# Ledger of designs, part 9: VH-VL binders against Nuclear factor of activated T-cells, cytoplasmic 1 (NFATC1)

Target 1, 183 residues: Nuclear factor of activated T-cells, cytoplasmic 1 (NFATC1), of Bos taurus (Bovine) (p98201r389to571)
Amino acid sequence: PSLPALDWQLPSHSGPYELRIEVQPKSHHRAHYETEGSRGAVKASAGGHPSVQLHGYVESEPLTLQLFIGTADDRLLRPHAFYQVHRITGKTVSTASHEAVVCSTKVLEIPLLPENNMRATIDCAGILKLRNSDIELRKGETDIGRKNTRVRLVFRVHIPQPNGRTLSLQVASNPIECSQRSA

## First folded at step 1 (VH-VL)

Design f2 (from f1 with heavy chain D99E E100G Y102D G103F S104W G105S S106G F108Y; framework fv_cofetuzumab)
Fold by ESMFold2-Fast, scan of step 1:
Structure f2 (fold): chain C 183 residues (1-183), chain A 121 residues (1-121), chain B 111 residues (1-111)
Amino acid sequence: as target 1 above (183 residues)
Amino acid sequence: QVQLVQSGPEVKKPGASVKVSCKASGYTFTSYGVHWVRQAPGKRLEWIGVISAYSGNTYNNQDFKGRVTMTRDTSASTAYMELSRLRSEDTAVYYCAREGYDFWSGYYDYWGQGTSVTVSS
Amino acid sequence: EIVLTQSPATLSLSPGERATLSCRASQSVSTSGYSYMHWYQQKPGQAPRLLIYDASNRATGIPARFSGSGSGTDFTLTISSLEPEDFAVYYCQQRSNWPLTFGGGTKLEIK
């Protein structure tokens, strides 16, 4: 079964299903380089952490919620060239996750469990800034990258259908500013 | 061969309810969604809603706010659409139709023959 | 709700001629790589019949003279050489957003 490429546009609502961000992330998050160590998980504007729920799903089978870091200011929503999701683990993290790579983009896979009403608290995700050297940008692209510091959290769910096909839904968060506020 | 056979014509008074059936054969009933569409005389097709034959989950057009109930019986391979609080404007031919290959594709590869519902005093 | 406008309302042609039917959506019904527009044929007293799904795919059993094209907001159903049985009403339908909606129809009638 082939899943849609990460740069394909998908609806958030189809048939009986709707994928919703119930609690939005804060508008600012300090991203980190891989060598700096974790800056902690993305927090919510209302306190706590973002949450995502799949509505309309009444089956007993768990699903997998995918999370990747997408563009905020591009004409088309796509994986961000300069930022990647980072898996946060530890005793204070309540939500299980694992990391996968899809076409060079890091994706967090998070369970959506019927016992939790298909709702996940996103306390397991940080944002990693890639080095400019890893992207091999030219001068013009480097200027764009320096100014392109806003991201969205992009969530996908793939719902297997009885006929063997898959229904895919996507929702993106409000923009998050990842640049440093102080020099 | 795939076939959807609907119940016969109905004549109802305003305020009554009507329940239309759609019996499926020639395929695995629980593998496809069933849509309901109506057409008033001389007018365009109007989408009412969809039911998953597998789960019984429904998604209804808001224009039928609290008046439409869709159900299915997997043992009988039959889908049902009940419309309550009938008005003269509900006079139409009501069709059931099978969702295409993608289950939630929203196109209809096979249709029932239609059930005429007339609402008059 | 996405509104679909079909034009012309009535198209009068003779057998052997090419028919071009238009459907315009009030907002885009396309995502990258996909256009969620379907076409149906309806004869008086009969249920509609699927002709084209996802803008350009011919349904099983539909003759090659029927073709669909378009993306975004503008879609076309073409019948390359009309046969007598092709004179009917044609409806476009979108599945991009809920509720699903149909166009007003184009009646293809003999000249």
Scores: ipSAE 0.000, ipTM 0.468, lowest interface PAE 16.2, mean pLDDT 83

Design f3 (framework fv_cofetuzumab)
Fold by ESMFold2-Fast, scan of step 1:
Structure f3 (fold): chain C 183 residues (1-183), chain A 123 residues (1-123), chain B 111 residues (1-111)
Amino acid sequence: as target 1 above (183 residues)
Amino acid sequence: QVQLVQSGPEVKKPGASVKVSCKASGYTFTSYGVHWVRQAPGKRLEWIGVISAYSGNTYNNQDFKGRVTMTRDTSASTAYMELSRLRSEDTAVYYCARDLEYYDILTGYFDYWGQGTSVTVSS
Amino acid sequence: EIVLTQSPATLSLSPGERATLSCRASQSVSTSGYSYMHWYQQKPGQAPRLLIYDASNRATGIPARFSGSGSGTDFTLTISSLEPEDFAVYYCQQRSNWPLTFGGGTKLEIK
């Protein structure tokens, strides 16, 4: 598609629209490795799960909220080299989601529904840690996985405009520490 | 017991290539990285590069300007380092060394080393 | 990229004395919780032996007289009471960034 690249910087508000994280994730979440079972969805600091809302949207058409795992300690917000979003499903998960891949980055697609006031509860997202040995050996890679363990949840929405163009918004969460405490 | 056994000494002329082997035993070969380090007589240790035994992915120190090729053979539990276009300054002892991994993270330190392979480049 | 400077180049001491070896990095090798500085011992004709990893952790089989400390750019290897077998060359090594780099070494020699 003709959507902005995931490392492109986007505003959280434009015109009448604002994409806002209403409930922040906890500052710590233990990511699971590819060889481990899922450790469940990211929790909110107040209990429950993070929530995101699009303000100013008055149309009746549903939109899609995109979620990916971004950098926390870089000058520029970009997809994280060592962490990916992981789709959580099951009887206790209330929010539907689908997986997409954009330039090797896993993206969750979550409905934003007018009947829910364009608000989504993010109870469907966990964090997967990729194998650092494969990434650190990448030519030109200077990030060391052991020192780069903080992430942000990055949300995007793409709003069709009457003129046929798309208005894109992005908001990033507070940093989340994903490392395991040393023994 | 963990052991890394390297191939024997080499004498080469300038412009030739040398291929050093490092045979691992006593552990799961594909669970660790293999680094290559050299030391010229009386000089400091110099890092050449690393290969993941699992993936075969490599990172080479750019000081070697594309002259280094690292490979591994998982069926033989052996890593190889080939250095081409040899110069007299490449005269050194070449070591392979194991990178201990925790949760698929390269630690970047070396708990077991090969005995070293002497490479002499002379005309 | 990261240059490691070891001092002194040579340290002459007697058995029973305390040795303090310094390693300075051209930029920080520490992040919150971790310092990616490691120490090795090398004797003539032998491969290096890991002593200390991540600044302060003693490697398996290494005697308690060896200890490491420091963070950021300044690191120290300490040998509390020298034994005859401790006279060797000591190297620091960083893993904060690629390429991995070693210091120039400190030669610990018997007085």
Scores: ipSAE 0.013, ipTM 0.576, lowest interface PAE 7.8, mean pLDDT 86

Design f4 (framework fv_cofetuzumab)
Fold by ESMFold2-Fast, scan of step 1:
Order: C-alpha cells, then sequence, then structure tokens
Structure f4 (fold): chain C 183 residues (1-183), chain A 120 residues (1-120), chain B 111 residues (1-111)
C-alpha cells in the first residue's frame, strides 16, 4: 500500500495508539555540508540522545519508525528544503538504521521492537545542510524558505490494522537551530 | 540593474575606527546576505564576514575577532561594516559583495571598493 | 581553515594561446558529485568578477572560452584561446567551509 505523502498532516494519537517524543533534542545542532564531514548525531538537552516511543501497541511484530527533517517556521509542517537527515554509523551507535529516499527527501528507517517496549534511542541521526544551488533547482521553492535555519525532527509510524488498512501517526520535535553561527 | 555602491575613501590614524557603507539597489535587499572582503596592496582577497539583510545576524572571520561590527538598515537597503582599533596592516581596499547568508556561496555582484589607509 | 594554493604565480602567454591555471586545496572541497570551488577575474582598480561557480558552471555572460574542471583538492581554470581582455589576475575561492578563503592569485600577463 502507498504511504501518506510527507507533507500530509497526521495525528500523533489515534484510538489506543500514541507516538511520543519522550526525550526532546537540544535546541541547537550544528548541521554540516557534505564536504565538511559529519558533525555527529543530534543530542538531547537531558544528556544522551532523543528517544521516541509508540504507546498502546501490544502486538509482537516489529514496526518501522521513519525520521525526516521538517520545517519549523512554515505555516504547515513539510519536509525542509534546506536540510536532510544524515545517517550516523559506527561502533558507538546502538540503534540500527537504513536510508530511503521519498520524493527527493531522505528518510531514516529505524526499528521499533516489542522487546524494547516500542522505544528507540535516536543516536543514529545527524543533520545535513544542502547547497543553495541545489535548492534553487527545485520547482516551487520560495525565497523565504532559503532563510530558514530552524528544523524539526519528524517521526512517523505506520501500523497495519486487522481490516487491511494502515494507520499512520506523526510527531514533530521542538525546533532545532541548525545555522553555522548558532552558539 | 543590480548595483552595490560603497562610501568614499578613508584615511585614519592607528587606533581609530572606520565605517564603510554599501547601498544596494536593483534587487530585494532582504533576500540576500552582504559579504565583506578586503584586499591589502599586493595581497590576496581576504573574507571578513557576512550579515543577513533579512535577520541582521552576522558571522565574522576569527582573524577580525572583537574588531568587526556589521549592521544593516532595511529601509535604506544599506549594509555597514565597522572595523575598530585600526592598525597599519588594515590598509586595504574593502569590498561588499552579494551572496547568500549562512551558506557558503559565490559572489555575483560586488561594490566598487572603498580604499582605507591607516597611517602609522 | 582551508588553504588554497594557486600556481603558477605568474603566467606569461600571447593572445590566441591556451591558458591553464591551477588551484590546490589543503583538504577536499568535494563530495558526491559536487565541488565547492569558484573562480574570479580581477583587473587593476576593479572589483573581482565571477567567472565559474561550483567548479565547472559558467556564470551569466561569461564567454565559452572559459571553463573550469577538477574535484577533491585539485582544480583547473582553462581559457581555450586568450583574448587581449583576458590578461588579468585570477583567484579561486572555496565555499566548503567557514571561513571562506581565496587563493593567492595567478597573474596572466602578455608575453
Amino acid sequence: as target 1 above (183 residues)
Amino acid sequence: QVQLVQSGPEVKKPGASVKVSCKASGYTFTSYGVHWVRQAPGKRLEWIGVISAYSGNTYNNQDFKGRVTMTRDTSASTAYMELSRLRSEDTAVYYCARGDYGDYEYFDYWGQGTSVTVSS
Amino acid sequence: EIVLTQSPATLSLSPGERATLSCRASQSVSTSGYSYMHWYQQKPGQAPRLLIYDASNRATGIPARFSGSGSGTDFTLTISSLEPEDFAVYYCQQRSNWPLTFGGGTKLEIK
């Protein structure tokens, strides 16, 4: 089945289910350009890394948590034109992840496992800044978007229902300032 | 039509400050950053920093730490760069140039340059 | 900071000849199909003029005889057949990292 488009507005709760960010990212993360090398994974203000949990899911089947970088200051929550999620790997990363691309937006796919109480620690995600020349090539982009340096982490989960339909939930983090100048 | 016009030449004593202006026309001023670049006699171009015309936020090259202040006036479409505690080695032509703010961009339009001479 | 080294410092050629100017970066300014190197021309008493952006793209109004190439740390500006107005100083500039930096320049002069 086709999943909702990334700019489609979805609830964070429905029926018995709620997707929650249990530990918020800190308000600043230094995004990197591809040429600069990674600035590391997004950290939490409480120490460590953000965490996300799906509540109300009692089945034994794992689900996939999707993560992409969304807008903070736009009228509607959409994929950010200037920033992409970047997969962080290594011996110190505890959470497995996989990259996918959906309509030119990079999406991290992270397992939600019943044995971990449907909770994931997001220690596998950095933020990449796109070049302005690449942004200008996109149809429909506006000049006002070029000035946005604030993002949100956007999490989605798609829950198969007994009737054959898919229930989709989305939650967005507090805004994160990504500009190189941010202290 | 796009034009950046800078203020006239300056002669200053060591320890003084200089403030150079850059008036933009022919485009939406708040849609771009204003970069400042200098060139001392016989030397390479040196990037000083950038200001967002939209937000007023700035980034200054560490070589100028504590001495450079960049501002802008959106109603006048004018950017300013002030360099304090001048030394003889600050003698240079100072340029403003149009480029993106907070992105490592190219400079498609430049001011004519402002000559600053610091006598010692 | 990324240091850019241009060579030669001075290149003496005649009109009609091919010019090849080099710029080397102290670290890579390229990734995944993108190279963040720009070229400018400067004549005495004038502000620099953008020629090439992102290694190989000609700026608006720049003649076809100007071309850029390279990736990683090694970049080249080529002028296929020199015109009298091409004798000037040429600077490379990287946009990969802050602070933005320029090379030392190559002076192209008439032999």
Scores: ipSAE 0.006, ipTM 0.470, lowest interface PAE 12.4, mean pLDDT 84

Design f5 (framework fv_cofetuzumab)
Fold by ESMFold2-Fast, scan of step 1:
Structure f5 (fold): chain C 183 residues (1-183), chain A 122 residues (1-122), chain B 111 residues (1-111)
Amino acid sequence: as target 1 above (183 residues)
Amino acid sequence: QVQLVQSGPEVKKPGASVKVSCKASGYTFTSYGVHWVRQAPGKRLEWIGVISAYSGNTYNNQDFKGRVTMTRDTSASTAYMELSRLRSEDTAVYYCARVEYSSSYYYGMDVWGQGTSVTVSS
Amino acid sequence: EIVLTQSPATLSLSPGERATLSCRASQSVSTSGYSYMHWYQQKPGQAPRLLIYDASNRATGIPARFSGSGSGTDFTLTISSLEPEDFAVYYCQQRSNWPLTFGGGTKLEIK
């Protein structure tokens, strides 16, 4: 079955399951542009990295945690038009990841492993600021006022059910300010 | 040192065109937009339009209805504003100003050119 | 287009006094969490200088005596204690909608 669209609103808990951000990202992160070198992975306030855990899952099969960059200031949580997740790799990164693209949105796929109690440390994700050439200015468009430099990390998990259906959960982080104008 | 330097003053006859340049230095030109703003003697500031230095995409104030063309040259780090079919009412100082881009193109204009005086008279 | 009305048109004060400058928008320039109003200072023969962006944030290098406040349609620029160099014209500017618009200006002059 097809997975829900990335702008579809999903609960963070259902039945015995809850997807929870155990360690929040810090409230600011300098996003890098495509022309710049990476500024590293998103960090937590305590100096480590964010962590996410699925509670209530007792089966032996691994699941995939999806991560994308979502809006912070919109009533409806959706993929951010100007920021994308960026995969970070290297000797200091402990968490494996893969990139996928869903409807022009980069999605980072991270394993949730039963041997790790379905908990992932998110040390593999940076934030990329898209170039203006990827965004058209529409003639006649008048509403441009929303300041859109804040993002959320949006996590999803899709849990196969015994009846053949898929249960999908989503949780979003606290807002992260990505503008270069931060004091 | 972040700076915008504009071309020198122009005197034009009604019906002519004028092209003002704005040369950027001290920052990555293609990471910012350039607004064009004018001010007639003793009058308020009037917004003309904006260009992305990266893409060349523009949005123009409809009050200038097909008379304004904004362009940029990324190799020269220079933005241009051309105003055609000049009228005496176009007599003003014309400014370029830098804007930081985000999903909102439209933060405050933090660095301004010195201005270019354009006089339209018979 | 959003019309910005500044008042008073002229404000006559002495150094050391507090200045309060008003800008009223014809429709709201605020959304949840943000107000899209900027303030500029302009001295004769010079380009404008950004003072305040997004209602209340001081631009780089701007003295602490300058502050901005307000939301929705009503905005204020305050100078807590005027210095001689502060006598200038002040403009508000909205970035909520195209086209960008400026107020008519408030001229701050020595009494």
Scores: ipSAE 0.000, ipTM 0.480, lowest interface PAE 15.0, mean pLDDT 84

Design f6 (framework fv_cofetuzumab)
Fold by ESMFold2-Fast, scan of step 1:
Structure f6 (fold): chain C 183 residues (1-183), chain A 122 residues (1-122), chain B 111 residues (1-111)
Amino acid sequence: as target 1 above (183 residues)
Amino acid sequence: QVQLVQSGPEVKKPGASVKVSCKASGYTFTSYGVHWVRQAPGKRLEWIGVISAYSGNTYNNQDFKGRVTMTRDTSASTAYMELSRLRSEDTAVYYCARDTSYDYVWGTFDYWGQGTSVTVSS
Amino acid sequence: EIVLTQSPATLSLSPGERATLSCRASQSVSTSGYSYMHWYQQKPGQAPRLLIYDASNRATGIPARFSGSGSGTDFTLTISSLEPEDFAVYYCQQRSNWPLTFGGGTKLEIK
């Protein structure tokens, strides 16, 4: 089945379903360059890490939560040209994840399990700053110019329906400032 | 009131360089990209390139291959386009135009300068 | 580069008539539900004026008689009832790929 493109606008709720960010990320996260090594996972505004839950899903089938880094200051929410999600692993990470690439955008795939009430703790996601030389000009992507340092975490879930169609939901976090400048 | 005001007409000999200015007012200069577009007599509009007023980063049309230099002065809210090694085919009206998008470059032009006539003749 | 072909080159109509202007792209300028085609109006001795952006959105201050439609490679600018001030040259422009490119223009002239 074809999934919606990452710049397609999707609702956060439809029928009995709602995809909700239960715990928001902090408004600031120091992104790392690929050559600098990881600076750890995005933390929550209330301590710990962000969490996302799908409400209204009563089936026994696990689903996959997708996470990518989106724009904060664009008219339309779309994948960010300057920042990518980075998979964090290690002994302090409780949530399993896998990386995929969709149209040059890194997407983190996280299980949503019925056993966990379709809730995931996002302790596995960091933010990578791309070098200007690594940014490809794609069709419709003209965000050169001003250096954009604010992002959103964008979560998607694709729910198979009894009629054979797929229902897709999306929710975006509050903006996160990724620059080192504190002002 | 948003305005882009360009420098006056230029007459140059083949092989010379020309530098056109575009002074912005009525908005935050560093928040919008500045595009340069030209139009030869009786011809279509041709996109030359764009500069970020914030960073000074540029992206130029390959057709101008190392002949175009775009700069800006944030204290004067002015963008510049310099075209070197002029040929008769460079005779055109040159426009600056503001990108519609705040902090980005969409490649859509909401406000335009009045145009600068550049004539290249021996 | 993406080549934009506008037709007709010249359209002769009277005030009150409907104008339909075409722009064809050499490759698709649409991605993921968005179509990256704009329309501009230019009068003699003046800079162009933005009319329609991203295929169908009217720019600020543009009268409701102007509308845009289309996707992929085929785009249309429609003026539902011509006013005297609408006789001008109209250009399409794509922002789907670098470099940004313009069509050859359609001259709308009074009959």
Scores: ipSAE 0.007, ipTM 0.516, lowest interface PAE 8.8, mean pLDDT 85

Design f7 (framework fv_cofetuzumab)
Fold by ESMFold2-Fast, scan of step 1:
Structure f7 (fold): chain C 183 residues (1-183), chain A 120 residues (1-120), chain B 111 residues (1-111)
Amino acid sequence: as target 1 above (183 residues)
Amino acid sequence: QVQLVQSGPEVKKPGASVKVSCKASGYTFTSYGVHWVRQAPGKRLEWIGVISAYSGNTYNNQDFKGRVTMTRDTSASTAYMELSRLRSEDTAVYYCARSEYTIDYYFDLWGQGTSVTVSS
Amino acid sequence: EIVLTQSPATLSLSPGERATLSCRASQSVSTSGYSYMHWYQQKPGQAPRLLIYDASNRATGIPARFSGSGSGTDFTLTISSLEPEDFAVYYCQQRSNWPLTFGGGTKLEIK
């Protein structure tokens, strides 16, 4: 019945499938506070925006790519206590998206369409900095979030299997520095 | 200082249940997964399943589905594995081991093991 | 599930010799520059000890004589010059797919 919890490690490859970040985000993005308004979508180093593709999927049914903001420690990946994904909309945004909340973590839902070769351009996602006083912290989250302003974009896809099971894949981006002040 | 300490040996009758504990110390318990692995005398290691100490979410090997329950107590930094409807084939040493829950499912720290004997 | 086959089942050698241990997977455990194969050492009455992770990385505190190599379905653990304390059982383990699985082990014994 339920999908894996967001702190659960998942492989990026299983059987014929592989979820890959084809174009990485820039190493720096200025996160915004809710009161400041949007600072725009995360950009790629080569210009444009990050892209993600699911390889090996040959079915005609669309899937949903989930995006949330995770910790940057490559030995400990979980939802970030202090940063959340922010949905970007407007005339310049080519990729449709919907916002969901899973256990207090914002998750952006992005279509993966067979007609686009199961590839999505991530031009719909910004990063929001939460106020420390508004955060419900569990033991361990406080240690990670308070000392680190770096995040990763975490992508998941859930693939229905013929036997009725769901196969879940996850890939995380290179770290992104989100400090509010940078030269 | 960094260690996993398991509960003592158990002797059970067929059909009974056993609950093994694994107490963590010297690290942030909720930053790791706790895996359960068993080894019957003279046999290979067999993976039972894993629990996230952070969320309590579990994934169990299908060979144990319906018989194994994994839980954790974050205030006590302790993980538990309960195996029900015991058979003679469940006689083994049961280990807990920690892993990073993000990229690496390698077991860098192991408990000392708990011997479970199921006999008629 | 991915089946791991280790060979030989038993390897009889003397201290100072090179040991080469094989682990073969029933399907590829490699993708995108990573190979999801780990190696453990187990001595009688003890828990396993991590030696190598992700095919070729030595775990903290593991001597340089231990090395791992391979990709896809074919993996090797090499001990360049055996010490007396190296005679033990060695297991490979994959994390490419659920459930996690271990090989049958290679017992390294004194000749």
Scores: ipSAE 0.006, ipTM 0.510, lowest interface PAE 12.6, mean pLDDT 84

Design f8 (framework fv_cofetuzumab)
Fold by ESMFold2-Fast, scan of step 1:
Structure f8 (fold): chain C 183 residues (1-183), chain A 123 residues (1-123), chain B 111 residues (1-111)
Amino acid sequence: as target 1 above (183 residues)
Amino acid sequence: QVQLVQSGPEVKKPGASVKVSCKASGYTFTSYGVHWVRQAPGKRLEWIGVISAYSGNTYNNQDFKGRVTMTRDTSASTAYMELSRLRSEDTAVYYCARDFYESSGYTYYFDYWGQGTSVTVSS
Amino acid sequence: EIVLTQSPATLSLSPGERATLSCRASQSVSTSGYSYMHWYQQKPGQAPRLLIYDASNRATGIPARFSGSGSGTDFTLTISSLEPEDFAVYYCQQRSNWPLTFGGGTKLEIK
């Protein structure tokens, strides 16, 4: 594959480029189960939604921001076994998004547009809780996952370079507690 | 009221197969896993494996590798455990038991059990 | 495979006495504040009955005289004052690693 695996460790800045979370998500979000209706999009502490910006990009071509749900308490950041990103749609959602699946991990693809100064408002992302019994059987997990209720939003961007290579950047949010009870 | 009702006793010859059923009632079948556990006369409980009633995915104890098949029928709320190439050492009472109560979190403990199915393997 | 060793194999007591039953795991069954040890009661001719889950939580309908404690590799089931109906075999079970395993049992019998 041309793009790095989701568990590969990537920098948030390289050369003139930096991928930053300008507005962090709230520290708590009630995830929904697959059989439930959506709990809505992840919100920011000050109201509104998280935002992400790519700095240093001066080209006129749009890029794609990828979002997936990653681990909070593991030594290395990787896709979370028990939580997935969930696409939120509706007339109040301002940011377009599309779903992709990479090695059983859902990834939201969100446009980064030069006209918006390469900044995206993340009002299109909810968090889905998978059934532990099913994911444990599928992936051979031995950790039943009660302690794994904290996640991070993980953002990636892949920037084509003049030499024909791709430069990849990643940034992760502050931890989010996803237990069924809000604080 | 929650109930798991198992099929009746079986007598088999060595080399045969046995299929035990476990019919669930009184709860949403697809919200729970079904485990299979056996107990030989006077011996400890031995875990055989688990099936998700939701997905049908299974994970089996490697001691039964190649001999155990677990299935379920969501329309009948019934789980099945088939054990092939039976040996005299397979003589035991076989239990089904449920786990994974979604509102209480992830469990892998068994709050309700079937009554047990006696399987005797003799020549 | 995690091996669970229960002791004593047989415990002979009278109604009204305190019973203390031990279960030792071959490796830790505790992580991040949780201990993945469960206890069951089994009477002759019956399926096991859940008593205690996650080391110390009493299952629905279980009398307050039953309590569980311990962490890591050492776990205890305590019955504070034995009733006649408590004479049975008791099994511990771990869910920390595959496969799920049970102890050899402690038979609680009347003196």
Scores: ipSAE 0.006, ipTM 0.540, lowest interface PAE 9.5, mean pLDDT 85

Design f9 (framework fv_cofetuzumab)
Fold by ESMFold2-Fast, scan of step 1:
Formats: structure tokens, C-alpha cells, sequence
Structure f9 (fold): chain C 183 residues (1-183), chain A 122 residues (1-122), chain B 111 residues (1-111)
């Protein structure tokens, strides 16, 4: 009954299904701090916004795409300690979204609709840099966001199976540099 | 250097349980998954399951359902695999291996323990 | 589960010769341009050693004489010029779907 923990590594494909980032985010995005105004939604390198599609799904029921901000080092992919996804709303935002919190990590929930070929344009997601004062020096963390300024967008989908099990897929974007001094 | 060191050989009776340990060194234990794989004499390798040492979450091959328990001790950088209700067919060398995975879900094993021989006989 | 069939079961060659080892999957291990097939070397009394991952990428420290190729259901491990230390058993492994499975192995032995 429960969904996999956010630090659990999942495949991007299984059987007939693949979760794929069709349009990658640009390599740099200036994350906003809570005292600053929003920097807007993450953009794509080709202009526009990132897009994600689930291939191989032929059922008529919608699914939910989950998005959170993950680590970008060369080790285990996990939720980032210093960055969170930020929901962007407004008249120019075409994609509906809702916020959830899973084990202190903000997760954005985005519909995957059969009428849109199970493809979502990610024009609803910004990146928030947590304040250093809000980050406890717990669990041995000593680098308060200095060399840990790169993130990935991490997408998940959970597909109900005929046998009552849930098949979970995950894909992570190319790294995004979020430091204030970059670009 | 990266190293996985396993516990020594075991001889068990049918119906008993065996618990194999795998101590990691040379890297941050919680940054990589630990997989368990066995090899019966003269046979192919068989995947048993995996543990995420950070959160302790596990996933086992269904062929071992109800018999395999995987755990870890992060303070000791050690992973454990316990196999219960042993049969003669469980006679094998049991390996722990460090999983490499990147966003495609492509599990491959870059470092392996030396193996633990488990013999089930009566 | 995906069944991997390796051929030949035994390959007898001399140092300096080219070795070509085959692995065939019961169904495609490709997904939209990725091939989830890996190769390992195992010597008697030792654990397996990673050689090739994702069909064609050499693992760290693996000599350039080792190469992997293929897609879909048909994969090949090639050793361009055998060294004495290359005589071992070679296994392919797929990570396309659970459970992750290994081939039966190809034993490379001195002629």
C-alpha cells in the first residue's frame, strides 16, 4: 500500500512503460530565497519549459506525476537538503499543480492526462533556496549550501497494475546550477 | 580504496537460518545500495535483493519471498542478509555487491565482497 | 523473467587471438535508446568483476582491449587481443526488469 521512500532508487522504465524527460531544463537557474521575489519557473535550454512524458501507458485513467528537487553529486540521488521545489501559479502557467510534503520534502503533484498523451509541460515549478538559519547542523552536515549548489529535477509516477501492485518509475534531469554567482 | 568484506563460511542443517554480513569501507556507506547475489556450484549468478542503507528500505526477488531479510547497521557500515528455512538447494557462495544506478534504473555492480560459502547438508 | 543465453558455453583460444562472446536475451532489454546489459569477468575462487555497463561503456580500470556492443536482444563482448590473465568465465547481466538476471556464462580457456 505505501509508495517508495524518496531516497529509493527507481528505474525509468519497466515492461512497456518508460518515464522520459523529453525537454531538459537549462543548466542554470537562479534559485530564489524566501525573502526575495520568485525567480519564476525553470526554463528549457531550447526556450519554453521542460516536458515529461510517460510512454507505453494506454489506460484511460489519469496518473499523478511527482516532482521534487534532488541531489546532483555523482552518488546516491536523494532529496536536496538546501533546495525545495516551489509551486508557480499565474495566468501564464498552463499546467495545474498541487503541493504535498513527504518526510519534510516538498513534492509537486502534476496531472498526467491521457488526452495529452501522458505528457506534462513543467511550467509550474521554481526552485527555492532554504535559508541557512533554517537548516540545522544535524546529521553531520557542515557545508551550508556552498559547494552543494547543483540540483536535479526528479520526476516519479506510480502506475497501478492489474494484480493490485503499484509499479513506480523515476527519472532525473541533467544537473542545474542554482548558485547566485553563476550566469 | 573501496572494499566489501564478508563474514566467514557457514555449515547449516536443513530448516536452519543463516545470517551473512558485509562490511563496507573506503566510501560513504549510505551513498550506495547493497545488493545480494548467490552462485551455486557450477551454476549462474542469481540476484536475491537490495537494501538502501540510508533509509533501510529493501526489495527482494520474489523467488525468496518470506525467507530473506535484509538489514544494515550504519554506525558499523555493515549490511546483513538472513536466509531462513534453508534447503540443500540454498548451498551456494553468497556475495554482497555495491550497486551503481543512475537515472535510467540501470543496476550494475561495481564492487563485490569476496563471497561467503554456505553449505546446507544433513 | 528475462532469460539470457550465452554462447558458446566454452571458447578455446590462444593468447593474442580475438575473442567474441555472445549474449542473447529472451526479450528486448532496450528502452527508447538505452540497452540495459552489463558484462562481468569471474576467475576461480573470486568474486565477479565489472567489465562493461550499459552495453558499451568500459568500467573504471578496464583495459581498452575489452569492448561491448549490441542492442535489443543481441549483445557481444569482444576482447581484441587475449592476454594470459583474460582466461576466465564471462557473464552477461540485464537490469531492464526485475528480477535482474545473469547468463549461464562463457568459459574462455587456453587452447
Amino acid sequence: as target 1 above (183 residues)
Amino acid sequence: QVQLVQSGPEVKKPGASVKVSCKASGYTFTDYYVHWVRQAPGKRLEWIGVINPSGGSTYNNQDFKGRVTMTRDTSASTAYMELSRLRSEDTAVYYCARGRYYGSGSWYFDYWGQGTSVTVSS
Amino acid sequence: EIVLTQSPATLSLSPGERATLSCRASESVDSYGYSYMHWYQQKPGQAPRLLIYDASNRATGIPARFSGSGSGTDFTLTISSLEPEDFAVYYCQQSYEDPYTFGGGTKLEIK
Scores: ipSAE 0.007, ipTM 0.601, lowest interface PAE 9.7, mean pLDDT 85

